# VH-VL binders against q9hk44: the designs that were tried, part 30

Target 1, 202 residues: q9hk44
Amino acid sequence: MNSRIMFIGGVPGVGKTSISGYIARNTDIDIVLSSDYLREFLRPFAPQESHLETSVYDAWKFYGDMSDDNIIRGYLDQARPIMGGINRVIARALANGEDLIIESLYFVPDMMDEMVLKNAFLAYVYIDDPDLHRSRLEDRINYTHRNSPGSRLAAHLKEYRTIMDYSMDMARGRGIGLYSTDDYALARQRLLDDFRKFVDRR
Below, E stands for the ipSAE of ESMFold2; O stands for the ipSAE of OpenDDE; V2 stands for 0.75 times the mean of E and O plus 0.25 times the DockQ between their complexes.

## First folded at step 16 (VH-VL; framework fv_utomilumab)

Design n3 (at its last look DockQ between E and O 0.89; V2 from the best seeds 0.00; counts 0 for: pae E 2.1 > 2)
Fold by OpenDDE, look of step 16:
Structure n3 (fold): chain C 202 residues (1-202), chain A 122 residues (1-122), chain B 108 residues (1-108)
Amino acid sequence: as target 1 above (202 residues)
Amino acid sequence: EVQLVQSGAEVKKPGESLRISCKGSGYSFTDYWISWVRQMPGKGLEWMGKIDPSDSYTKYSPSFQGQVTISADKSISTAYLQWSSLKASDTAMYYCARHESPKYGFEDFDYWGQGTLVTVSS
Amino acid sequence: SYELTQPPSVSVSPGQTASITCSGDKLGDKYAHWYQQKPGQSPVLVIYQDSERPSGIPERFSGSNSGNTATLTISGTQAMDEADYYCQAWDRREAHVVFGGGTKLTVL
């Protein structure tokens, strides 16, 4: 039996963690990994130039003034070691026939191996409405991050939106499905349906 | 029954504009992508580009980027391939073909149109 | 750009097994699809996702894909199998569809 692997991307606040959990429960996939934890795991070992000790929304500072370009540069620097690790993790799962869901802020298909791209379902989750995005960041304390004030992340909405736009463009250009969570219930259902279809075709 | 029906053969002169069509039936038109494929006389298949009819997103082959325009009208389940100015070298058979959304990770063409022969000569 | 290479022609005697290869860089890490085209006709999908056979396609058609090479195999080749065969893949990085140059299969 072939492994069921889903790699889902999205910036904070879009609901990727919740959706991943939903899909896991509805597909009986037991292992869900978060890039937040992967990042923490890698921090002691990551290259210095990756700047993983810095929050992604501050990573642009290594390049000078805040700009879309510098935000993306900082994002990509952090993404490189994490994506490398994700490749290894997915490759292992595939080799062993294990089911796995990975939800990640860092979503850079160009950093993924061809074998992984062939065998994993890729999806990118986003929020179209910036006000809704802000509110969901603020409300994280009520749901998935009970000890982390959402206001801190909401203050960096611009950086996240910039990363989101970049990621969406990349995803779209590579045929990866985009899922708006403006309607959360619809999004998670569509994603589940598409994942199932993906699995059924293998 | 799934069908892709293309418009009829065209005989044109260099410099003329042309739009050919591909109408899908027997399935939800917006659930699948349409690609255009060129086959010059006695030659192989050449992918030109593809379109998502749901939002008209297009992707072109580098060889055909800027040379043709792919569009779709989902209200009538029709995809189009058009030239603003034909060249003699555009003489070929043109096929439209359906494939699943790329989000599933595969793009096999399970259904093809019957082809539209375009002849461009002075 | 990603490229797929096929032999221009393959010949086989009736009843024998024909093998048509398609080569590309790490093609085994992509899905390969195969199309049959007879003169004056549209291409027909005969193998998809490396080894899957669409409904209506004879069981004598099979496919494999590993390393840098995908292979279309026709066992017990019949006269009606004489046609051009094209392999096809998808370059996800550029989102480009790529066809091989095609192989003319002649049944002697």
Scores: ipSAE 0.881, ipTM 0.935, lowest interface PAE 0.6, mean pLDDT 95
Fold by ESMFold2, look of step 16:
Structure n3 (fold): chain C 202 residues (1-202), chain A 122 residues (1-122), chain B 108 residues (1-108)
Amino acid sequence: as target 1 above (202 residues)
Amino acid sequence: EVQLVQSGAEVKKPGESLRISCKGSGYSFTDYWISWVRQMPGKGLEWMGKIDPSDSYTKYSPSFQGQVTISADKSISTAYLQWSSLKASDTAMYYCARHESPKYGFEDFDYWGQGTLVTVSS
Amino acid sequence: SYELTQPPSVSVSPGQTASITCSGDKLGDKYAHWYQQKPGQSPVLVIYQDSERPSGIPERFSGSNSGNTATLTISGTQAMDEADYYCQAWDRREAHVVFGGGTKLTVL
């Protein structure tokens, strides 16, 4: 009777969209939600201070010079309305006994409601090798985003890796599973196995 | 058979160093985290910290941060609790206990070691 | 930091139902676990995930958790149930394990 909820975080190029599809196919979960579309849906309604009109890799500019702190501040500003929406979506799925996979750039445990923390399987996907990460950003059309070649995004690898390192630090301190896709096949199998164990214990 | 076997009781003087051990058997050691729990004479259970033996990531209780060192050697399925300089107030029973990885969201301790009594007096 | 509060002692007659409470702010939004510790022994898990019993734990042990309070209930209490009982929760937001202060159950 329990909802099967998976919430996968990761920056662009780490393979979270591909992994979420793999999990969906192997668990028969029909609903997979991407924060890319949530972001677009929320932009005309989002408060000005969220800066959702700006790409996440430029959001630091509202705070001054480029620094890790300003990159993270801009990321968190954008995350607040998105995470608010994600909390409500998960709460609905839990209340209705529905299964759901969410994959999101915006993955901030401090902004998750307590019932999300209690009831959702939380995972973060990353890449250790920066050169591999750049390559996957440049070639993302071959994986999931056919008309959005990643060369534009690869110019902002530093911003993405700053967000990734911050998110991993937050996840590691809270026992959220970290999954390196440097070996993609191993990562997806470990994630599937861990999700099944999580579901079986509930 | 799952077992956590701890090293024997210790009698020490203030200022001495000490490392006590907790050896796991009958299960995949790196699939479970190990916590250390202090119980002072006549008192309750106090969580000291935990370690993921698979990569040695450690999280300490704020009350014990900087007071002890938790480590593990996964090649011999053993976790350790270490003091660089014991105090009389360190006199207590020390337990190790395991739980599944926190990624499953529970942290219930299903197996406990037998305890190691540490007595520190001059 | 997150704290759990238990009554220091509970007394019951044999055959009666014992209830041991564990109070914490919004504890129902966390999982609560319970341990039995007899004199000179290590703790033993008796309830996990609020209400689940490990294999080998008698059916007379049950648990609940809602609001600010988790409760361990022992029906048909027996002399061998005399022990200290600890509740425990995990504060996932702070990544801390927290134990209650313990409750001494006396069966007279």
Scores: ipSAE 0.571, ipTM 0.834, lowest interface PAE 2.1, mean pLDDT 90
ESMFold2 (binder alone), look of step 16: mean pLDDT 94; pTM 0.956

Design n4 (at its last look DockQ between E and O 0.81; V2 from the best seeds 0.77)
Fold by OpenDDE, look of step 16:
Structure n4 (fold): chain C 202 residues (1-202), chain A 122 residues (1-122), chain B 108 residues (1-108)
Amino acid sequence: as target 1 above (202 residues)
Amino acid sequence: EVQLVQSGAEVKKPGESLRISCKGSGYSFTDYWISWVRQMPGKGLEWMGKIDPSDSYTKYSPSFQGQVTISADKSISTAYLQWSSLKASDTAMYYCARHENPSYGFEDFDYWGQGTLVTVSS
Amino acid sequence: SYELTQPPSVSVSPGQTASITCSGDKLGDKYAHWYQQKPGQSPVLVIYQDSERPSGIPERFSGSNSGNTATLTISGTQAMDEADYYCQAWDRREAHVVFGGGTKLTVL
């Protein structure tokens, strides 16, 4: 049996953690990895230039003033080592015939091997409505991050949405599906359906 | 039965505009992408570009970027290929072809139109 | 840009096995698809996802893909198999579909 691999991207607040869990439960995939934990795991070993000790929303500071360009530069710096790791993790799963879901803020398919891209289902989830996005960030404390005030992340909505826009453009330009979670129930169902179709064709 | 039916042969002069069509039937039009493929006389297949009819997102081959416009009207399950100003070198057979959503990881053309012959001559 | 290379022509005697190759950088890490085109007709998908055969395509058609080369194999080649064959893949990084140059298969 071929591995069922999903690599799902999205900035904080879009619901990628929840939707990944949903898909896992509905496909009997036992292993779900989060880039948040992968980042923590990698921090002691990552190159200094990756600036993984800095939050992604502050990474632009290494390039000067806040700008879309600097936000993306900072994002990509952090993404490089993490994506390298994710690529290897997926490659292992594929080699061993293991099922795996990875949800990640860092979603840069260009940093992945062709074989991985060939055999993994890639998806990017987003929120179209900025106000809804803000509210979901604020409400994280009530759901997935019980000890982390959402207000902290909500204060950096600009940075996250910049990364989201960039990622959406990149994903779309590479044939990767985009899923709006403005309607969360619809999004998770569509994603599940598409993942199943993906799996059925292999 | 899935079908892609293209508009009829065209005879045009250089400088004229042209839009040819590809109508899909027998399936949900917005669930599949449409590509246009050029085949010059006695030559091979050349991918021109593709469109997602659901939102009209387009992607062009670098060779055809800015040279043609691909569009779709999902209300009538029709994709279009158009030129603002034809050249003699545009003389070719043009095929539309259907493929699955790229998110599935591959783009094979499982159904093709019958082709539209475009002849451009002075 | 990503490119696929095919031999311009392949000849085979009836009943023999024809092999048409398609070469591209790390093509084995992509899906390769094959199309048959007879004169005056539209292309027909004969192999998809490296080795899958669409309904209606004879079992004598098969495909493989590894390394830098995809191969279309026609066992027990028949006169009716004489046609142009095109390989196809896509460059995911650019989301570009790419065709090979085509191979004319002649059944002697």
Scores: ipSAE 0.845, ipTM 0.924, lowest interface PAE 0.6, mean pLDDT 95
Fold by ESMFold2, look of step 16:
Structure n4 (fold): chain C 202 residues (1-202), chain A 122 residues (1-122), chain B 108 residues (1-108)
Amino acid sequence: as target 1 above (202 residues)
Amino acid sequence: EVQLVQSGAEVKKPGESLRISCKGSGYSFTDYWISWVRQMPGKGLEWMGKIDPSDSYTKYSPSFQGQVTISADKSISTAYLQWSSLKASDTAMYYCARHENPSYGFEDFDYWGQGTLVTVSS
Amino acid sequence: SYELTQPPSVSVSPGQTASITCSGDKLGDKYAHWYQQKPGQSPVLVIYQDSERPSGIPERFSGSNSGNTATLTISGTQAMDEADYYCQAWDRREAHVVFGGGTKLTVL
């Protein structure tokens, strides 16, 4: 039996949680996992060098001054244990013939197992307009994260956009669709349609 | 009817430039990627590179990077392969082929152009 | 750089089963595709995604892919099946397409 597996990447504020819910409802996939909670689950077990006790937007501080390189290095350190767990979760779903949606800040193609690359639909969501991105971060308590104050996250827009740009560059040409959520309704329909094509091709 | 129609055979001298074309019809040109494939006389198929015509993103085989330029003009549904300075070793058949957008496909080439024979000799 | 290896030639008698192999490291973790090329013609897709047959390809063509080896199988081989056959995979991590070296099928 072919599992229907979707793995959606994106930084906070781009709408990945809302899109994941939309896809789940329109495909009758019951299991949606968020790396926000996988991260919390892993924190007591993660290696110290992952720096998972620190927010992703502060992880560059372990390496010196703020720079794109240090922001990305901190992100990748945190991603390593989480991507390891995601690989195992997908492998289990595939072995059991189970459907699964994962939405994750941590989306690193070089850390994906080959079986994930063969069998999972991979997508990355982004916002092109920085002002819209900031606005979405400030409004996020209205949609999916009721007690996470968006103004604190909006103060770290630079870190998030550095990670977003890096992730888009790493995804490019690897069969990972890039979906601009500047027009949310268009993006969610395109993503749903592409996922259905992927499932039909398998 | 899906078709990929390539420009005609070329006879060139070493050092000359050349651009050959591949025109897609019967489908949404920007929904599919185009690859170029070389076949030297009596030899096998060699992937040269690919382009997403929707945004002109290109990826080259390491063996061909810096040797050729792949481009597209989506307004006329056409992809191109070009050389700035041909060598005798560029003598080959060149195919274009399409594959579905790899976000939901797996890079199987379902339609191929008829091929463009390029001969480079003095 | 990911490589695919095919035998240079395979010979079969008419009516027999031909088996053409394609070897690559962990090829079963990728999809394999197969193309037929007759003299003077463009390649034609005959098997995609390991074992799927495009419309118009005879049922005697089948495919499998497991471990390090993909196999194109032609049952009841006919003279018209005489051609070169290429396997192909996608190295998604490097975003590269890879072809095997090709196998000449002779029907004697």
Scores: ipSAE 0.671, ipTM 0.868, lowest interface PAE 1.7, mean pLDDT 91
ESMFold2 (binder alone), look of step 16: mean pLDDT 93; pTM 0.954

Design n5 (at its last look DockQ between E and O 0.82; V2 from the best seeds 0.78)
Fold by ESMFold2, look of step 16:
Structure n5 (fold): chain C 202 residues (1-202), chain A 122 residues (1-122), chain B 108 residues (1-108)
Amino acid sequence: as target 1 above (202 residues)
Amino acid sequence: EVQLVQSGAEVKKPGESLRISCKGSGYSFTDYWISWVRQMPGKGLEWMGKIDPSDSYTKYSPSFQGQVTISADKSISTAYLQWSSLKASDTAMYYCARHESPSYAFEDFDYWGQGTLVTVSS
Amino acid sequence: SYELTQPPSVSVSPGQTASITCSGDKLGDKYAHWYQQKPGQSPVLVIYQDSERPSGIPERFSGSNSGNTATLTISGTQAMDEADYYCQAWDRREAHVVFGGGTKLTVL
């Protein structure tokens, strides 16, 4: 009767879309939302200050030269309206007793409402090995994003890993689980098992 | 059966070092975090800090940061609480307690050790 | 830092309902947990996640949490329920575990 809500964070290439599908198939949860599409939906309406008109890997350019600080600033600007929408979507699902999986590049614990922190299963997926991460970005056409050239995204590995490291640090400080997909089959089983434990405790 | 068995009572002098232990059995030790909790004589429970034994990630209460060291040896299913220099004000009962991973749980302590009484006096 | 406040003591007659409160700013936005500690013993978890009862805890123990207040309720209170009771929450934003100051329940 309680909503089963999973909110998975991760940068491109870490397998969050594939894991979300695996979890959906194994839990009978039919609604999976991707922030890639939420971002596109929101673009016509988003504040100029969010810079959602650009890709996340270019957002640092509004602040000067490339640096970790400017990459994170650009990421957080884009995250603000997306996270606001995610908070409301989760709140609706909770109020209606609906199940939901959200997978999102935009995963900012400081922007999560208290009801999300209390009632949603929160997980962040990552890849430890940078070479594997690059390989996954280059190969994503073969697995999840059939018309998205992986070489273009792999050129921005630095930006993605900067965002990933920041997000992992913030998540760890709040007890949000970190799930390495270097071994994908192990990671998806760990996630499924932990999600089931979360649901069973409620 | 799940058990957390702590080392025996200690009588120490100010300035001495001490390490007390908490051994878990009857469960997968690395699947649970261990917290240390102080209870001064006649007083309430105070959370000191916690450790994830799987990777030794540690978080301390601000009141205890820099005052104690929390560690674990997962090969022998044991967590430790250590002082480099005891004070008389460290006289208290010290409990270890476990909780499920915060990845899916919310820091409820389902099993507690029997406690280790530490007395620091001349 | 985040604080939880409990009354120092509560007294009830045997068979009556005891109510122990735990107050904290927006505590209903967190999970509250409750522990019983009898003299000379370790704490025992009696309620977790606001209202869930671990195996082996009598059904007369129940809990609620909304707004700024969590409440542990013991119906049909028995002499063996005489103990100290602590509430506890997790301040996830600061990553701290917080205990209340404790309530001595007396059954007379």
Scores: ipSAE 0.804, ipTM 0.902, lowest interface PAE 0.8, mean pLDDT 92
Fold by OpenDDE, look of step 17:
Structure n5 (fold): chain C 202 residues (1-202), chain A 122 residues (1-122), chain B 108 residues (1-108)
Amino acid sequence: as target 1 above (202 residues)
Amino acid sequence: EVQLVQSGAEVKKPGESLRISCKGSGYSFTDYWISWVRQMPGKGLEWMGKIDPSDSYTKYSPSFQGQVTISADKSISTAYLQWSSLKASDTAMYYCARHESPSYAFEDFDYWGQGTLVTVSS
Amino acid sequence: SYELTQPPSVSVSPGQTASITCSGDKLGDKYAHWYQQKPGQSPVLVIYQDSERPSGIPERFSGSNSGNTATLTISGTQAMDEADYYCQAWDRREAHVVFGGGTKLTVL
């Protein structure tokens, strides 16, 4: 198989969109997909219990009071249809020998097929410093999301950090690489190098 | 040249503690994981657990969870396998082996130590 | 837990082709690796990532993996190939490494 597939996860503000673009430019991969757009494609058809009409940071409300458990439950509900789609997209790319980068808030490898896991490079990016994370959320309007106020997302830092912690634990426990973007330049270079190494061994 | 050199053979009694070592050389120690593998006399290979020397993250086989401790000192490129209280059933050859980071999804053991024979008897 | 099953023994005459199988649930969707172990020696990687040969391994060694079965093939088997062979895979969901029970290859 000659396809080069990267599936990168991370909550808003960690820099996964920018990193994905950087990797794409440096590997000549033309197709970069975002789960944000995949979410929009699925919304009209998604099961009602997925609650995709609700922002991920509000999804806990379907379970009662705010708690880490309810935040994760809401997150996983939305993740199910999206991960199903992502899995199929990657499988198609692999079958056709197409190169692809997917960046996604929803990162649940357990919802992916073994064949996909075997043939795709998985990575999860995160931020250690919560203050830096908040700052980057607030500044999104100046970079990748020019018409979306970052202050709105920064108000939900707790929910995103909870999802991030959960995702990091799950990723680490399944041998998926974790990349801190506190040093953004270092993170993107490390990801690029690791991805190249992965591809070279195939 | 990449090498994994293990500590020498051990003869112990039940109840004694033991730590054996595996020293890596010829490569960047923190760029690869180390696994420990048990082979009882006349038996097959059994994966015990693995460690990321860069941050000492460990993962154990369910059969060995709580039975042994895997650790590493990256400053001297050495991984360890230790028992707090040995049993006669711990008598076996123990190998350390190097593999790529699980992030690459390969986990083939390209280099092995020479093995450490541990004999536990009264 | 994830398990890999190998035949306990395989016998071949010199010059014949030896095939050693390794079976596991959806093993074809995982990478299978193979190790050779001779008496009193450490295991040696002979096939990795289903069908790749490390440098120094003779071309008569080959591997395949599909469905539920990985196969190590030794063409033109030689006396020096007599050894125990182990297959190995990785269970990502549990992050566990798994070995097969091993196969003793006898060259008659």
Scores: ipSAE 0.818, ipTM 0.918, lowest interface PAE 0.6, mean pLDDT 95
ESMFold2 (binder alone), look of step 16: mean pLDDT 93; pTM 0.952
OpenDDE, look of step 16: ipSAE 0.810; ipTM 0.914
ESMFold2, look of step 17: ipSAE 0.722; ipTM 0.876
ESMFold2 (binder alone), look of step 17: mean pLDDT 93; pTM 0.951

## First folded at step 17 (VH-VL; framework fv_utomilumab)

Design p1 (at its last look DockQ between E and O 0.87; V2 from the best seeds 0.81)
Fold by ESMFold2, look of step 17:
Structure p1 (fold): chain C 202 residues (1-202), chain A 122 residues (1-122), chain B 108 residues (1-108)
Amino acid sequence: as target 1 above (202 residues)
Amino acid sequence: EVQLVQSGAEVKKPGESLRISCKGSGYSFTDYWISWVRQMPGKGLEWMGKIDPSDSYTKYSPSFQGQVTISADKSISTAYLQWSSLKASDTAMYYCARHESPTYAFEDFDYWGQGTLVTVSS
Amino acid sequence: SYELTQPPSVSVSPGQTASITCSGDKLGDKYAHWYQQKPGQSPVLVIYQDSERPSGIPERFSGSNSGNTATLTISGTQAMDEADYYCQAWDRREAHVVFGGGTKLTVL
């Protein structure tokens, strides 16, 4: 049986968790994994150079002044062990004919194995409007993450949008769909339709 | 029925400019990407580049980067390939071909235009 | 740049099975597609995603892809199958489309 695998990337506040749930319900895929939990699980065991003890929005501090380059360097350090784990999880699901949705802050095309690129549906969700993105982060406790302090995350909007812009640039031209959730209903339907087409071609 | 209809054969001299066209019909033009493919006389197929007509994103083969311009006008369902200054070595058959969005497909070209023969000679 | 290599020609007798290979480094990690081109005509997709056959393509056309090699197989080869055949892949990491050099199939 061909596995139905979806790997959704996106920074906090763009709606990737909500869309993942919508897709799961409309495809009857039982397993949805979040890299938020994988990150916490790996944190005490990860290599020191990954800097997983630090929040992603602070990881630039290991390199000096706050800059786009240093934000991305810190992000990529953290992404390496997590993307390694995601590659292994997808490989297992493919080998066993199992369905899976993964949603992840860590979404780095250059770190994806060829097996993932050939066999997983890849999508990146984002918000065009920075003010809407800030609003989504500020209201986080009232929408999808009841115990996450949304006001703390909104203070780091610049870091998240730097990572988002980088991720979108790296995805462009590689067949990774970009889905703006400014109109959430349109985005979720477009993503569901594209995933079904991907599955149907296999 | 899906069709890609290309503009007619061209006979040009070195140094002249040229734009050839590929008009799609029978499908939603912006749902598919268009590639241009060169076939020199007696030779194989060479991918030149592609365009997403929905937003005009373009990717060129390194061999053709800076040598041609690919564009599209989605209001008339048409893609273009153009040269600013033709060379004799540009003599070839040029095909357009479409593929589904690479977000869920893998660059298989399901429909091809009939080809445009471009002859560049003094 | 990623390259695909095909034999320049393959000859078979009518009714025999033709096998056309396409070689590339780790080609099995990509999807391979196949096109038929008859003289004076545009290419026609005959196999996509390694082994899928578009509507209207005879069942005698089949494909496989593993390791470094994709193969187009034509069983019960007929005179009308005489054509040039091209394999094609997508080097997704570099975002390039790549064609093989082509194979002339002759049916004698």
Scores: ipSAE 0.721, ipTM 0.876, lowest interface PAE 1.3, mean pLDDT 92
Fold by OpenDDE, look of step 17:
Structure p1 (fold): chain C 202 residues (1-202), chain A 122 residues (1-122), chain B 108 residues (1-108)
Amino acid sequence: as target 1 above (202 residues)
Amino acid sequence: EVQLVQSGAEVKKPGESLRISCKGSGYSFTDYWISWVRQMPGKGLEWMGKIDPSDSYTKYSPSFQGQVTISADKSISTAYLQWSSLKASDTAMYYCARHESPTYAFEDFDYWGQGTLVTVSS
Amino acid sequence: SYELTQPPSVSVSPGQTASITCSGDKLGDKYAHWYQQKPGQSPVLVIYQDSERPSGIPERFSGSNSGNTATLTISGTQAMDEADYYCQAWDRREAHVVFGGGTKLTVL
């Protein structure tokens, strides 16, 4: 009857892909979508000003020198078309009563419809320890991204942590749960428990 | 049994400071948020703000931002509402109420305190 | 700021159905909750998340929410149901709680 929808945000290296898989396996939700693939899907059709042809960690360059503001501006430019797509995907799932998990670097709830916000479980995962974050980025090649060297992303830790801080502030200010994956086992369990609570209340 | 017990009625003068309390019992205090709600005499309910006792994160209504301070001491399962300088217009009944975490719920208040009457007059 | 509007008063005879409305912009896209308050007492939650009843609340209480309007319905209204009723919503974007102005229900 009521669809179970989870929208989970987090920058690379925080473990959102793994934790989404864990949730899926423990809730029997079959469909897990990644914004990485959604990005590729949208790239040929995205507005020019979204700059999806550029990595998110380079998007600030369209605004001048590197700064927190320019990093966020670049991030938001890319987020607009992707969030629009995510919003429509969730709306479709809700309309059809389908269960769905979406994990995404781009996490901007203000770009989503009220009905979607009403009916989807929102969560943001992060890492407190920057050294652990760097280590996990470097080790991605050993886990979820087997053909993508993590060292490339680790070189842009500053940009990712800027986006993370911004996203955490936005999430917290809107009552969205924050989950530190410094203790990954604890984080995934807490997330699962909260998701179940969310579902059980519906 | 879940209970929210508030401090007793207060009679104050303009300019005085005041802190009233709300003590939770019968449940894990840090698992629920606490909101404060004002009700002026013969008027409706007004949400003032809320606190997550687990980390003392607070959110205020724009109308009450900077006018009051909400805090909590989780070691004694108590939330507080305080004024640095009371005004006559602060005369009202004040309720504390709990709600589940907004991470997975939508802030319905399932339990309320008995209310604290605050009277401010010269 | 987000606002919820209720009629100031509603009157019904015993046994009749009472309907109390709460209006807000896209309120149907939010969850509405309802509280009953009797004189000298604290509010009591009677409906949450549009249509859910807490344990202990009689089945004659029901709720709905669509478009811009949430409705609290009391079927077979009894004298004991005479009270003030408040609707309440939560705004995710601002993380604010908003109450309606309240409706006085009189049972004639």
Scores: ipSAE 0.863, ipTM 0.927, lowest interface PAE 0.6, mean pLDDT 95
ESMFold2 (binder alone), look of step 17: mean pLDDT 93; pTM 0.952

